# Miniprotein binders against Pentatricopeptide repeat-containing protein At3g56030, mitochondrial: the designs that were tried, part 7

Target 1, 310 residues: Pentatricopeptide repeat-containing protein At3g56030, mitochondrial, of Arabidopsis thaliana (Mouse-ear cress) (q9ly43)
Amino acid sequence: STVNPNPTASPGRRTCVEFDNLIFKAGSSGDFEAVRRLLNSRVVNACFNTTATFKFLTNTDSYSSSLEDLRRILPQTDAGYTRKHSYETLIARLCKLGRIDDALVLINDMAIGEFGLSTCVFHPILNTLTKKNRIEEAWRVVELMRSHAIPVDVTSYNYFLTSHCYDGDVAEASRVLRKMEEEEEGVMSPDTRTYDALVLGACKSGRVEAAMAILRRMEEEGLSVLYATHAHVIGEMVESGYYALSVEFVMAYAGKDKRLDEENLGSLASKLIKRKRFKEAKMVLKEMSVRGLRMGDALREFHEKNVLQS

## First folded at step 2 (miniprotein)

Design ac1 (from a4 with Q4L A8L D11F T15L K18Y K30E D33Y Q37W H41M K44E)
Fold by ESMFold2-Fast, scan of step 2:
Parts: sequence; structure tokens; C-alpha cells
Structure ac1 (fold): chain B 310 residues (1-310), chain A 92 residues (1-92)
Amino acid sequence: as target 1 above (310 residues)
Amino acid sequence: SPELVERLLKFALELIQYLAEELGDENLQEARYLIEWALEMVEEGDTEKALELIDKAMDILEEAAEKTGNEDLKRAAEELRKAIEQLREQLS
């Protein structure tokens, strides 16, 4: 009933916000022994690091004593979850600040100290580099992962796919998808978000045939296609003048979900009528009639006048 | 007012995360991904792309709410729609 943005807070215990405020004060005053102690005590209060945990570290501190102090105390935090999570949180903060080289130094510190370097530690840096279109550097980070025998997961590849899809570069997105398939058999496969990003990118760039190919691939992989994804593809096909292809598309996906079919064929018929594409609209309406799909009033009126009385 | 836009998006993220943890709905994870991406786009200055991503997240929430009949998901979708309206007013 009541929406609480911090539902993990325990009554009587310090909250994540309270720990962040204490760490901010300690870090700002140069009391890094207090920072270390606070990082260690967080788990006892069922609390975890947030994006605000190291907010005292800023760009005005570039290559400053604050980062060097953190590099000194982090190896001294409790081994396991606390230490690994603190490194990951600081790496994410450095990435947010654009301090990629500093983040790489921390990754090296983790590797040398054997402090639990794993795939998730690399996610913030890959995410930041790909979003800033620093793709070559991001691939060098993937090479770094491989040099440490760290598995490259679906999430890592999704950052590259998202970046290429945003640019409408379907060819590069296809290459990344192929690289994912080259990974160990059964270890990784694209998920629904992967394909959704690809479809969105193809539609944004006006590449209707590519969007269709991606949707077919999703179906072949047994992934469900969202209603919104179908709507975007149909809309883009009509907007781009792919009228015959749009008819083929809705027919190919018909027969599995009656409600989806009613929406897909109905919306397509309506859009085709609006664009004066009566030949294609009549084909869609005939198929709706054959399949027993419900038509809205406007479509039913058009169907009676132009298809049934042909 | 980029700060207002960021606050609205962060509120949406907190709401979606809470609902995902409480309800265990897989569609909320996808909606969260899109809203996180939208927040990044706002910070990059691409407000038009951010709104497109928010619209897509809202479509997912509405589809999930319709199929499950979940009132919390319907409320989340309505709150996001209101936030988008405010965002469009701020950007106009």
C-alpha cells in the first residue's frame, strides 16, 4: 500500500543513507580508518554500499590523496563480500566520474591481492565505456577479463549490443551477437532484453528487415516477444513504406495469441487505411474475418463496405 | 531543470525496484533496465531518447498489469505516465 523507497532498512539499525552520510563525513575529513571501520560494520546492520557511498571522491580529487588512502585501507577491510563489494562500488564511482584509468588500477589491485576479482566487477567499466562510445577501450577491457580467466557474460555483451543498437549499427550488433554464440556451448545466450535492444535500434535506424530478422531469432530461441515490441515493428514498417512486408509480418505471427492477433492485425489495418493502402488493408481485414478476430467499429464498417461487398 | 528530471526518474527506479522485490515479477526487471538507461540518457543530455525508453518501460508495465491483474503494477504504470507528462512539460 505505502511505497517506501528504502524497504530494506531495519528498525533501530542504521540505514544505508545513514552509513553513507557517516562515510562522507569521515572521507571528507581524511579519517580513512573510520571509513574502513564503517565499511566493515555495514553488513551487521543488513545494509550495503550504494552509489552514494564514495560520493566524497570527486573530480576535484583526481589522482588525489583520497584515492591513494582508499587503495591503502580497502585491502584491510573484511575479506569476502565486504572487500569485494567495496572495490566494486568504488570502481563504479570512478567510472561515473570518468576516471577509467583509476578504475583499471583498482582492478589490478584486486587481481594482485586475490580479492575476489569476478565478472560483475567489470560491469560498471564496460557499461560506462560503451555508453560513452569508447568501444575500442571496452573491447580491451574484455581482453583484460580473458587474461584473468574471468568469464564474459551476457550482461557484458549486452552493453556492446545496446551501444551499437542506439547508433542503428545493426551490422556491428550482429557481429557482437555472433561473438556471444562463439562462447562455450550453453554457457551464454541472448536474453529478452538483448533482442529488445536490437529491435529498438533497428527500428530507430529504419532497418525494418533487420528488425524482422531479430524477432524471428527471438522466436527460434524460445523467447517471448513483448506486445510493445510488435507494435514498434509494425509502426516502423508502415512509417517506412514497407506495406507488403507488414502484412507478411502480422500473418507470420498470427495464430498463437488471439488477443495479440486482434491488436496486431487491427492496428495494421487501421494504419494502412489511414495511408490509403486499401489493397493491403483489405487483405488484413479478410484474414481477421477468416480467423474470427474482433474488429473495432471503424474497421468493421470499412470491411463491410469494401471487402464483403467487393 | 535536469535535477527535477533526474529526481523523477530515480523515484521511478526506487518504486520499480521495491515492486520487483515485493512481487517477484520478471517484467519489472526489464522496465527497471529501460528506466536506468533513460536516466543515463538524461545525464548525457539526450532527453528525447530518455522519453522513448520511458515510454517503452511503461508499455511493458501496462502489459504485465493487464495480464496479471496486479493493482500495484497498474499503479506504477500510472505514476510513470504522470512523471512522463511532467517531463514533457519541463522539456517544452
Scores: ipSAE 0.000, ipTM 0.141, lowest interface PAE 17.7, mean pLDDT 72

Design ac2 (from a4 with Q4L A8L D11F T15L K18Y R75E E78Y E79L K82W Q86M)
Fold by ESMFold2-Fast, scan of step 2:
Structure ac2 (fold): chain B 310 residues (1-310), chain A 92 residues (1-92)
Amino acid sequence: as target 1 above (310 residues)
Amino acid sequence: SPELVERLLKFALELIQYLAEELGDENLQKARDLIEQALEHVEKGDTEKALELIDKAMDILEEAAEKTGNEDLKEAAYLLRWAIEMLREQLS
């Protein structure tokens, strides 16, 4: 439903949703002077561009005057954060629409406009291309970054690593890791996302033991382990028939974060029930009850009928 | 740069609050609380504590974005990454 998303706005100030609605109306009607004015005034009201800001730009208008009008007015917005943020938001929108060539045109506009072009601008493009398995084009974008003297960061390499690991292509994942190691010393330290990709790759190749070793190494290095990383391991254990091991895994990592525990044990119990592994599912649900963890409605009903009644 | 960091965190706070309500995700409410605390620490000049809190909120947002595929969660994560980069610049 329609909510007011700006909790810091004083009475009478416009919210981010209100700005998005005004910009949508102005853009849809071709009033790009109003769009420019609204983009300039937005920051003053502690409202920044959202993924909805340029939603009037669609694929039905992909080669039309709307993008041309935006390219005309964006250089006329207030210099600095407002202008840079508006370009970044529009580039992200074009990537969502699959309009990569148009996004690259905007990057060139930012470069010609003197300064403001940064590594983060390229992230949505690399993310979109790698997720769509357009890997060769993604590497050409990396070359474009280098031609503008924009550093290729860990996040950029992680998009490639995640894509190859998702496909179970350990050889290409290893090549990406080597490229990361060959970068300037101290710049390319593996982060949480790097290890998450490696865990995913181990899981996709059916190497549960390797996935667990990688996870342990992350923890030994003091890196924050994502909920998604645990989900990869749990999913693969269940898929591969390591039911008892999956129970041991969630029990061993329980007790440190209540929300992670609810997610891990709840997800595992649901997966075990779907596979009719009721003995293991009951063990997980009993542990959830002992630890005071919240259950969703389906698990609570199963628990009452099958665990509490027996 | 302190003004820009505060604005980024305030906007992220707005967006996360909106998403927590829209998606009904309790973990996003936790992320909201972490960002609110981070903003207080930024305002007091406690950059290292702010970074710790933002990093925890980032993990929650990235998990939720991966789980749901929600575009606005990815946007919120992007804004927090930018704030982290600015704060790290202040430290060294």
Scores: ipSAE 0.000, ipTM 0.201, lowest interface PAE 18.6, mean pLDDT 77

Design ac3 (from a4 with E6M R7E K10W E14Y Q17E Q29Y R32L D33E E36F E40R E43L)
Fold by ESMFold2-Fast, scan of step 2:
Structure ac3 (fold): chain B 310 residues (1-310), chain A 92 residues (1-92)
Amino acid sequence: as target 1 above (310 residues)
Amino acid sequence: SPEQVMEALWDALYTIEKLAEELGDENLYKALELIFQALRHVLKGDTEKALELIDKAMDILEEAAEKTGNEDLKRAAEELRKAIEQLREQLS
């Protein structure tokens, strides 16, 4: 189910797969000295850690003993790139397994070992906690960042903002924005993701006009509007029955980015067909044809039968 | 320094592979291949070829970031672009 890189595309990719397989065998058999040696030798072979490097670590009866062995050998890997990125890779794996407390222990190991802590090791923890709605624990992680003199960046705040906006919790979203405003000027600047979260919140609250006003503000400030942001607006317009407005919206933004146009018009046409809004769907498909935009198989078949043969 | 350029390229490879797996975007695997080839050219001293490959990868990353709305990918692309452009400026 997981998309894997083509291991034959380049010699280095083949070597990374080979090292991951060797590490998997060593880790699965409890040979952690072999794991340490393999992690050290990757750089010499122009190979890098992948998402598969620590996949032998799973939520099984051997989890605790394997993690304890990893915690013993990682400080013994070569200093610099190898050690730092092995910790970062393992922390990401622990977050994927839902083992947040163990990920925090590894961050403490990094701090005690006095090698580089960066904001990047905290991002997957904050992302996982906020997505699981474990908000109080996520704020404790923010305090941990501060205790290590790691600045809380806009990305960290965006995880909280996105979580609250996804739930339509305007009060908590506003509280997060106030905390961001309390940061010093120049340290915190809202970015494209911040506005995307606000658009999402407006849409979840059924406030289409507010969502459009926020999107216009992003453009006035020279920020790129994400494809996801357009998708939030289009989805909410259709969900709320603003069919004509949704057509006007995608037409108004058409002509600047061919890929965005294909995504916007294609997605809208599919949603309108699903809602049996065939008149609006045909208008969108005709525009796609006029602009030379690509259609997926289902839309092409519908277009051929219902637009070109009508 | 050369060490910082190397670390930036390795960090980008790791981040992109992770996101390619998470997002299932085939184009991210193409960017991964380009950056890996660029890293090899840097290691061999073929800076001009490396920069050409990185530019192609950056286009894919920027498009994927816009399409997916993933800010980690956008920041990784921007950080890598700045580091490589600074290296390019120093060479010329």
Scores: ipSAE 0.000, ipTM 0.351, lowest interface PAE 11.7, mean pLDDT 77

Design ac4 (from a4 with E6M R7E K10W E14Y Q17E K74Y R81F E85R R88L)
Fold by ESMFold2-Fast, scan of step 2:
Structure ac4 (fold): chain B 310 residues (1-310), chain A 92 residues (1-92)
Amino acid sequence: as target 1 above (310 residues)
Amino acid sequence: SPEQVMEALWDALYTIEKLAEELGDENLQKARDLIEQALEHVEKGDTEKALELIDKAMDILEEAAEKTGNEDLYRAAEELFKAIRQLLEQLS
């Protein structure tokens, strides 16, 4: 199909969910020409593929039939973003289904057809393999990237780092960091997710002081700290009995982001109450009140009964 | 740019939809819906409404990530944080 001459504002424009539903019906009925047309028109309407776009592709289908039809029509989609994004979405769907070899076939199709093969195409495969602890296979994918002259980026290494840090495997995490330093395309600079993985690893190892040092280093480098990274530290402090330190931690980070403050202080107060650490919990709730931070119903009730009335 | 914001929101939607389906978590389905709505508002140029919806989705993801330790939820939260920063730049 030809690109719409008026691609900006279409009255009655379909939503991303509507496109997913139409593609699901077309794919389920074997109408792959309709799938191709819908993929093209979707982008013209400023809609993007979602995880549901290729849900008709399942493990109960013939591994050859639906995938081979998709392999036939994808090269016929509009060149550039539409085609590249459609390949990326299908590769991610195949990875979710555990069909790694099929995903690799699509990568080869992209390379042969020169359809914009880039680092991000490999991310879903590396993510899936590392999460399933299929580390050796994941490193073979890294070698495949190199064979195509595709740069191995920080995000790719972060999948390995996160997997090893989640397991508390400091030795393997260190090995990954050394490989990042050895990259011939220059120095690999840690990003926000790299530091999140390292904080997670420190917490899994029971090293609260190390986790705090990593957070401090992250801030010194001008990186934004994720809400999730704060949650790792707070959770570990409470789990390990560092109650006073957890209060000091959330107070030290308060004042920069009201949403982060509500999450940090609220979460900490709830955890402290659950552990019957009422003195520390009351300190946190009082600070929330002073700062005008929103409390959930349970915390508000506890605060009114135990802090405001005492 | 709007394209970068849309890509970050799409990546988050992708991850959350996968997890909602796998875990059957009603709250993750709600987060998915909020991000889908945010995508529509970014497309319309309503950055303030999109930011409000993303903040709500962020709350849900943070709670779920804390409870489960799931790497995909942390990744989705990072993508939402990128979208928030880029939307704030557009407002300024």
Scores: ipSAE 0.000, ipTM 0.176, lowest interface PAE 17.9, mean pLDDT 76

Design ac5 (from a4 with K30E D33Y Q37W H41M K44E K49L E52R K56F D59E E63Y)
Fold by ESMFold2-Fast, scan of step 2:
Structure ac5 (fold): chain B 310 residues (1-310), chain A 92 residues (1-92)
Amino acid sequence: as target 1 above (310 residues)
Amino acid sequence: SPEQVERALKDALETIQKLAEELGDENLQEARYLIEWALEMVEEGDTELALRLIDFAMEILEYAAEKTGNEDLKRAAEELRKAIEQLREQLS
């Protein structure tokens, strides 16, 4: 079964998913005039491009000819939001496919045609290049942004930070943070939420050392570390078998906030008990007792039976 | 549920994409990208990172809504709040 696109004849509103499906069918069959018509009529039906709009474009089936067809029809779409957003969505798709050179060609098309080139167009490119550790190319893209008077924002710098943190390269991460600090236009100063996101990202990728480096940087800048950030670092250390390091971590950060200490030491003790790391768990519970920290019911029972029973 | 979270994020993303163009607000472009990243993290099962990205984007939208009085931004922030509640329920 094939879809016959004629959205302007339909009395009802099509959903964004329905438009994605129609565009997928048209693009997969090489009907790029239908793709152009669907992109134009989508906005008329109060729908917008999604991450799925250009899913028919792949590394295997679409070849370079599909991209050239898209390059021909996109300038022919309705000026303004439709054309700008279609370029942005296609560039994002090419980046997901690792087709960075193709994405850069489209950026040049947007610049020459004056099709509303903006910062968000460069985000998927920087994200893909930094994730692949193609750092010199990523910095060349930053220079391309500057050449088009496009502001380099916090999100752009965060890709470099995340990449270096994932690699455990504290020196490079610190240099990027310094570059952010020195930027005048279009860049917000890194804040607690920026660092929190980076720590969580490092932890989720198993980069415990990078997470620790980010936390140290936050402390150096006088920023407060969120309770949730501590929880994720502790969780990842335990999951990865860094039991001694997890104890050291909670002890090192103890003494500043009683509630944070209760949460950190309590959570760590519970996780260590579940992992049958009773020696480390008993040390943490003893420290909680010494510091006068409140224990939940389960930890109090364990402490009474296993630490205080002498 | 994961399906409800994805729907809320996609609905918010559509609203943000439209308003970023209409209002010319650079912060809305940031919110747009954060939601796209969050949607990918939900699909990959990285609930913790998704939650933080959504929370950050919601703060941007709430600020923009207060500044502009735009009702669509308030609705987008509400959709993000629902996504946060659903994700927290899954974590607990």
Scores: ipSAE 0.000, ipTM 0.131, lowest interface PAE 17.7, mean pLDDT 74

Design ac6 (from a4 with K49L E52R K56F D59E E63Y R75E E78Y E79L K82W Q86M)
Fold by ESMFold2-Fast, scan of step 2:
Structure ac6 (fold): chain B 310 residues (1-310), chain A 92 residues (1-92)
Amino acid sequence: as target 1 above (310 residues)
Amino acid sequence: SPEQVERALKDALETIQKLAEELGDENLQKARDLIEQALEHVEKGDTELALRLIDFAMEILEYAAEKTGNEDLKEAAYLLRWAIEMLREQLS
């Protein structure tokens, strides 16, 4: 009897990376009929496009001949998921290249052709514009969404919140929250990403107690506190010099998830050691030992030499 | 489909593992470990826990990508975001 030599990848099926490599070769050689065929075939093999799929598109051409070829073949791809996903991936690639106007042309193509235009198509554009602090243009994209009857979701607003919170601009972050509240009642509610952005903003503006209050509110609303949210709080507290509060924070949230505790206390101890905050670092390591939490090699060596030799 | 989500996570894992090895970055190794766990939970149908693990890994990758400007890190983050959207779509 034959044994399956690769249970993770079915023999005879192409991987997403393999499809990306084939599409890169075809696109680079100007064989856009091959690109269309490959985009169609990947879905039947349970594969999807990646950001590498359209890497052959670059900013080297002042005239986008490759983009015009793609605009010609994309409407000819299989309707539904394949076509929608191909447009989404190409729009994301154009946004990465800073080609916002070209991305907007593709959105118009999707709208006219009824090719599954939805909220997620606009996410890469909003993300790119807000990260580049092109806020007015980002709000014009929101208006474009409304003109196409595309719902503006929490994720879309979170891009604005994240941008303002990273800058410590509490006033603008508050304006965005107010816009969310002014949406149809019961439609727009903060999610985990919203709270993550707010917590980060509070920390950057030196309002650590406010950040802790936001985290408590998030938990009270039944939202899962992401490991990433804890990492951001710890990182920002340490960068801002709130060493004692960072220790208090990791202690307060300890005891519910052993793996999270190992990450939180371990990461904090490492950051405190790098900052030469040895008093606080020793407190964290002692707590890790008391709770039976695993330490990496560097922390274990530091603990043995500096804490256990009391 | 569930197979598409699993492939997205596996493709992201390959990229993250390569970059963790090339850059010697402990945080990228953590992202790799999170995605391995997420993949196990997807296979078991534990969508809520898988989403939480993928979100954490994505945050690590987005931060690293923004700090370094590394294109492959942004690609890995995009794959994770895609997996999140796919899993949420299955719930609705």
Scores: ipSAE 0.000, ipTM 0.199, lowest interface PAE 17.2, mean pLDDT 75

Design ac7 (from a4 with Q29Y R32L D33E E36F E40R E43L D55W D59Y)
Fold by ESMFold2-Fast, scan of step 2:
Structure ac7 (fold): chain B 310 residues (1-310), chain A 92 residues (1-92)
Amino acid sequence: as target 1 above (310 residues)
Amino acid sequence: SPEQVERALKDALETIQKLAEELGDENLYKALELIFQALRHVLKGDTEKALELIWKAMYILEEAAEKTGNEDLKRAAEELRKAIEQLREQLS
């Protein structure tokens, strides 16, 4: 790829890739003073840490003591954004490696040093634990957040919701929603990701009516991104091979908003044709005709040749 | 269009980077990172994620502009508002 991750860099400034390469070389050779200097200069060059910044840390690092060297130099990086972001990036890397205990040590270092510990540093830990189905450990991390007076945000709860919804565990998903509602007023408002997770969970459990109820609740709360939520759900269902469910979903929701219906049925038909799911695509196109919904030129041509003529 | 959104994000990046360095405001560096991530998602066609990130960055810039009265921060926030409007049109 020739894509520059920092396309606004001036001539002569290092790119994010160049910084990652320099940090990799310095870290691999044990030159942690060079790592510290590179982390400090990165922001000045309008570059940010990437998932590759601490890639020299691997599961075999327990033999190299590289983490202990990083723990020594990170407090010496420039205060504010640079230090906080470097801790956040390293914690994310450790979580990706499954080194949760090491990530928790770094969180404690941030708390003791008062290095801007915030909700965002806990996100990679909660994400990793919930994805690995280590749910009780994830809730203990939530308790740790509360012990440091760190707000548990919608994103944190969304990791639990997503995990339970993808497992089809409606009971546990409902429990998480109750915990969100118990938060202080104005602090916990469901976002697009919350509703995406809930709708996907309902669809995966075969509960199309529940998915419709969730989308109605999204509307009642005045969220402006209803079309995007529908598009995401339809896309995920088709990508996962839930073709019959995607048709049921779109048909069950139809009749409320003509423009939304045109977008939902049209998009679904196009995706089904691309996947060569012609039987389901024909059903959707017939429903569009029955409801008087407008088709784009490509879908109209397909409908005439393959549905009306066959 | 994607090209108009990309230009708006790039223009905002240059302004915010300069102001972050001049003002020493750590929140402006956070806004800068959010816009870099948003630009990557725009280039990948991930419109929904890009919108989320741009909204977060715009909020930071609006708050900073309110506190400082800085005209360049207000202009950067306006560019991000335009990017949000263009991306939202892609979703409809």
Scores: ipSAE 0.000, ipTM 0.202, lowest interface PAE 15.3, mean pLDDT 75

Design ac8 (from a4 with D55W D59Y K74Y R81F E85R R88L)
Fold by ESMFold2-Fast, scan of step 2:
Structure ac8 (fold): chain B 310 residues (1-310), chain A 92 residues (1-92)
Amino acid sequence: as target 1 above (310 residues)
Amino acid sequence: SPEQVERALKDALETIQKLAEELGDENLQKARDLIEQALEHVEKGDTEKALELIWKAMYILEEAAEKTGNEDLYRAAEELFKAIRQLLEQLS
């Protein structure tokens, strides 16, 4: 046959996994000159850094010395994509480890060395800070971006919106939206993640009618609604006592994705039964049966005894 | 986001397809094929495989750009780099 099961791998070429294993061994043993050579040589083999590339860097006693060795060798990697990608990958790893101050040091290294600092380098830092509700530090990072003439994009603002929406802080979310509208470099249009964050915030604040309006707006714009967003809307409607509205919601969005429908209607039926809202639960189960959706054992037993026999 | 990745790949694909047709370079046709495969893997959620395919396409574009000095090839490589960055963000 002319087709290899691994068509992007050449016979005798090292794979990205093999490079990661070699880098892990070298980094774990403190051989950072070997790490530098491996980062350079993998480009020749059309390989790239993965999330595993810097996994040898961990929160242990050797962390500080390993980071200092990495800061010494990275400027010595081949210019262009190799160097830029290596810095970006390490910054993401530092953020994963919670080492935000060290990530900012690497950003400063990139700026001083003129190694291609760009908006996307700041995304992992903003994401981590906003998720930890370190909002003032996150805004200082935005100011750092501005000081380097780096544009603040929709994705950056979405991290702030998501954080405030998770907290149910509608006032702060509204302020972030106004900041987006005031951007001089162009009018920032909300994207799927912007709307998702707003829906989550509406749900957290008990404003289910607002959440419904936002979801309808997303549909009108042709944007996809995330599965997690449906779960949050359903949960909040039931928690707030909007039982009839929750039934209308799952019915209105049914028919596009069988797996999503099974999750949405099944979850809603279970929540309604737990709250002893049997009339609404029976309506949901009947619709599941009509649509041929699979029920878990508990729902199937309830349906058989209470809907099919009445 | 998945939308940003798909857009970057489609923008790069359009540029590469045009250049492959204009220059008749078989290596650019390989880059095009790799990006088409990467789009399929993004849609299936195979992030690591998509990254590998995009990286290989980028390497081809960078070599072609160095050989020809064509600015559109450097621009297409930058679009692929943006897609790689977005996918890496999704992985952690």
Scores: ipSAE 0.013, ipTM 0.255, lowest interface PAE 8.4, mean pLDDT 78

Design ag14 (from a4 with K10F D11Y E14W T15E Q17L K18E K74E R81W E85Y R88E)
Fold by ESMFold2-Fast, scan of step 2:
Structure ag14 (fold): chain B 310 residues (1-310), chain A 92 residues (1-92)
Amino acid sequence: as target 1 above (310 residues)
Amino acid sequence: SPEQVERALFYALWEILELAEELGDENLQKARDLIEQALEHVEKGDTEKALELIDKAMDILEEAAEKTGNEDLERAAEELWKAIYQLEEQLS
């Protein structure tokens, strides 16, 4: 029989927090040789990159000097996964700080040094630019990917698609889909996130029937309909005044996943109450009770006062 | 801006809802509820309350990300961090 020296510890949580704290201390004090050593040691401790790894890098007066020091030490980290992952994490941090030009400099550093430049390195920058609606700059990044023979994947296109769909810009969303089709035949297969974006676009355009057609297509292609996709449809049905249809929708999808049911019926009931659609809200709450679904405190109080006392 | 905050919160909801399906984590449902409430407060212009709610959701996501090492949870936390940054700028 053997005994773990620390049987109650959570190695992932403890180790990642410990390394992030050490890196924060080293980076804040300007000890970038220690930062380099700590980045190398993370892999042997099976610690993943976190949002906190480069959190010492902030939009302060020390930003430029800290970035210069990071650019000096990163090429000196262990080749392969460690170096690539450190560049990816720093590029993501720069994107969070809005330092897009500096992120592009690091991408160029990776290209020149042959440090494993790949599609996922570009994801944070495309994500940030599309979310900020800086679409022309995002397309220039796509051209930069092509110039390095880096494949533009479904995830990259999904950032553009989601941005346009969130804005309800069906015309631009259609142009993105056309660009995806222009990729080599069979290379671009729409995934669950592609269909979620399309459902969102249909909903933002007030096209409930189109959203339902897209959901049917997802099911026909063997894709699971995400919780997020259900939330988009329910939200739009309520927003557009399709109250009876929203009740029918959540009932039709009920019975397969108890957690999804709690989410769908609970969210719908809350939205109906806010819209003062008490008849429909009571129907949903009664169904939740019949199915043994968990209610949050606010819904339980409403149910006790307005449904159970009837 | 309010539009950028709404977009960030929407993307965070997207990541969280998908992960709640995959991981079955009860705390992720609480994070979703907090973010939905935050969106309502952003719409009403209540920046301080929105920030409070997003901060609570962030704590849940960061804890889950550390526990699981899941990169999608890191992305959800990243979107909430962007929302926090933008809201804090509005308060300063």
Scores: ipSAE 0.000, ipTM 0.206, lowest interface PAE 15.8, mean pLDDT 75

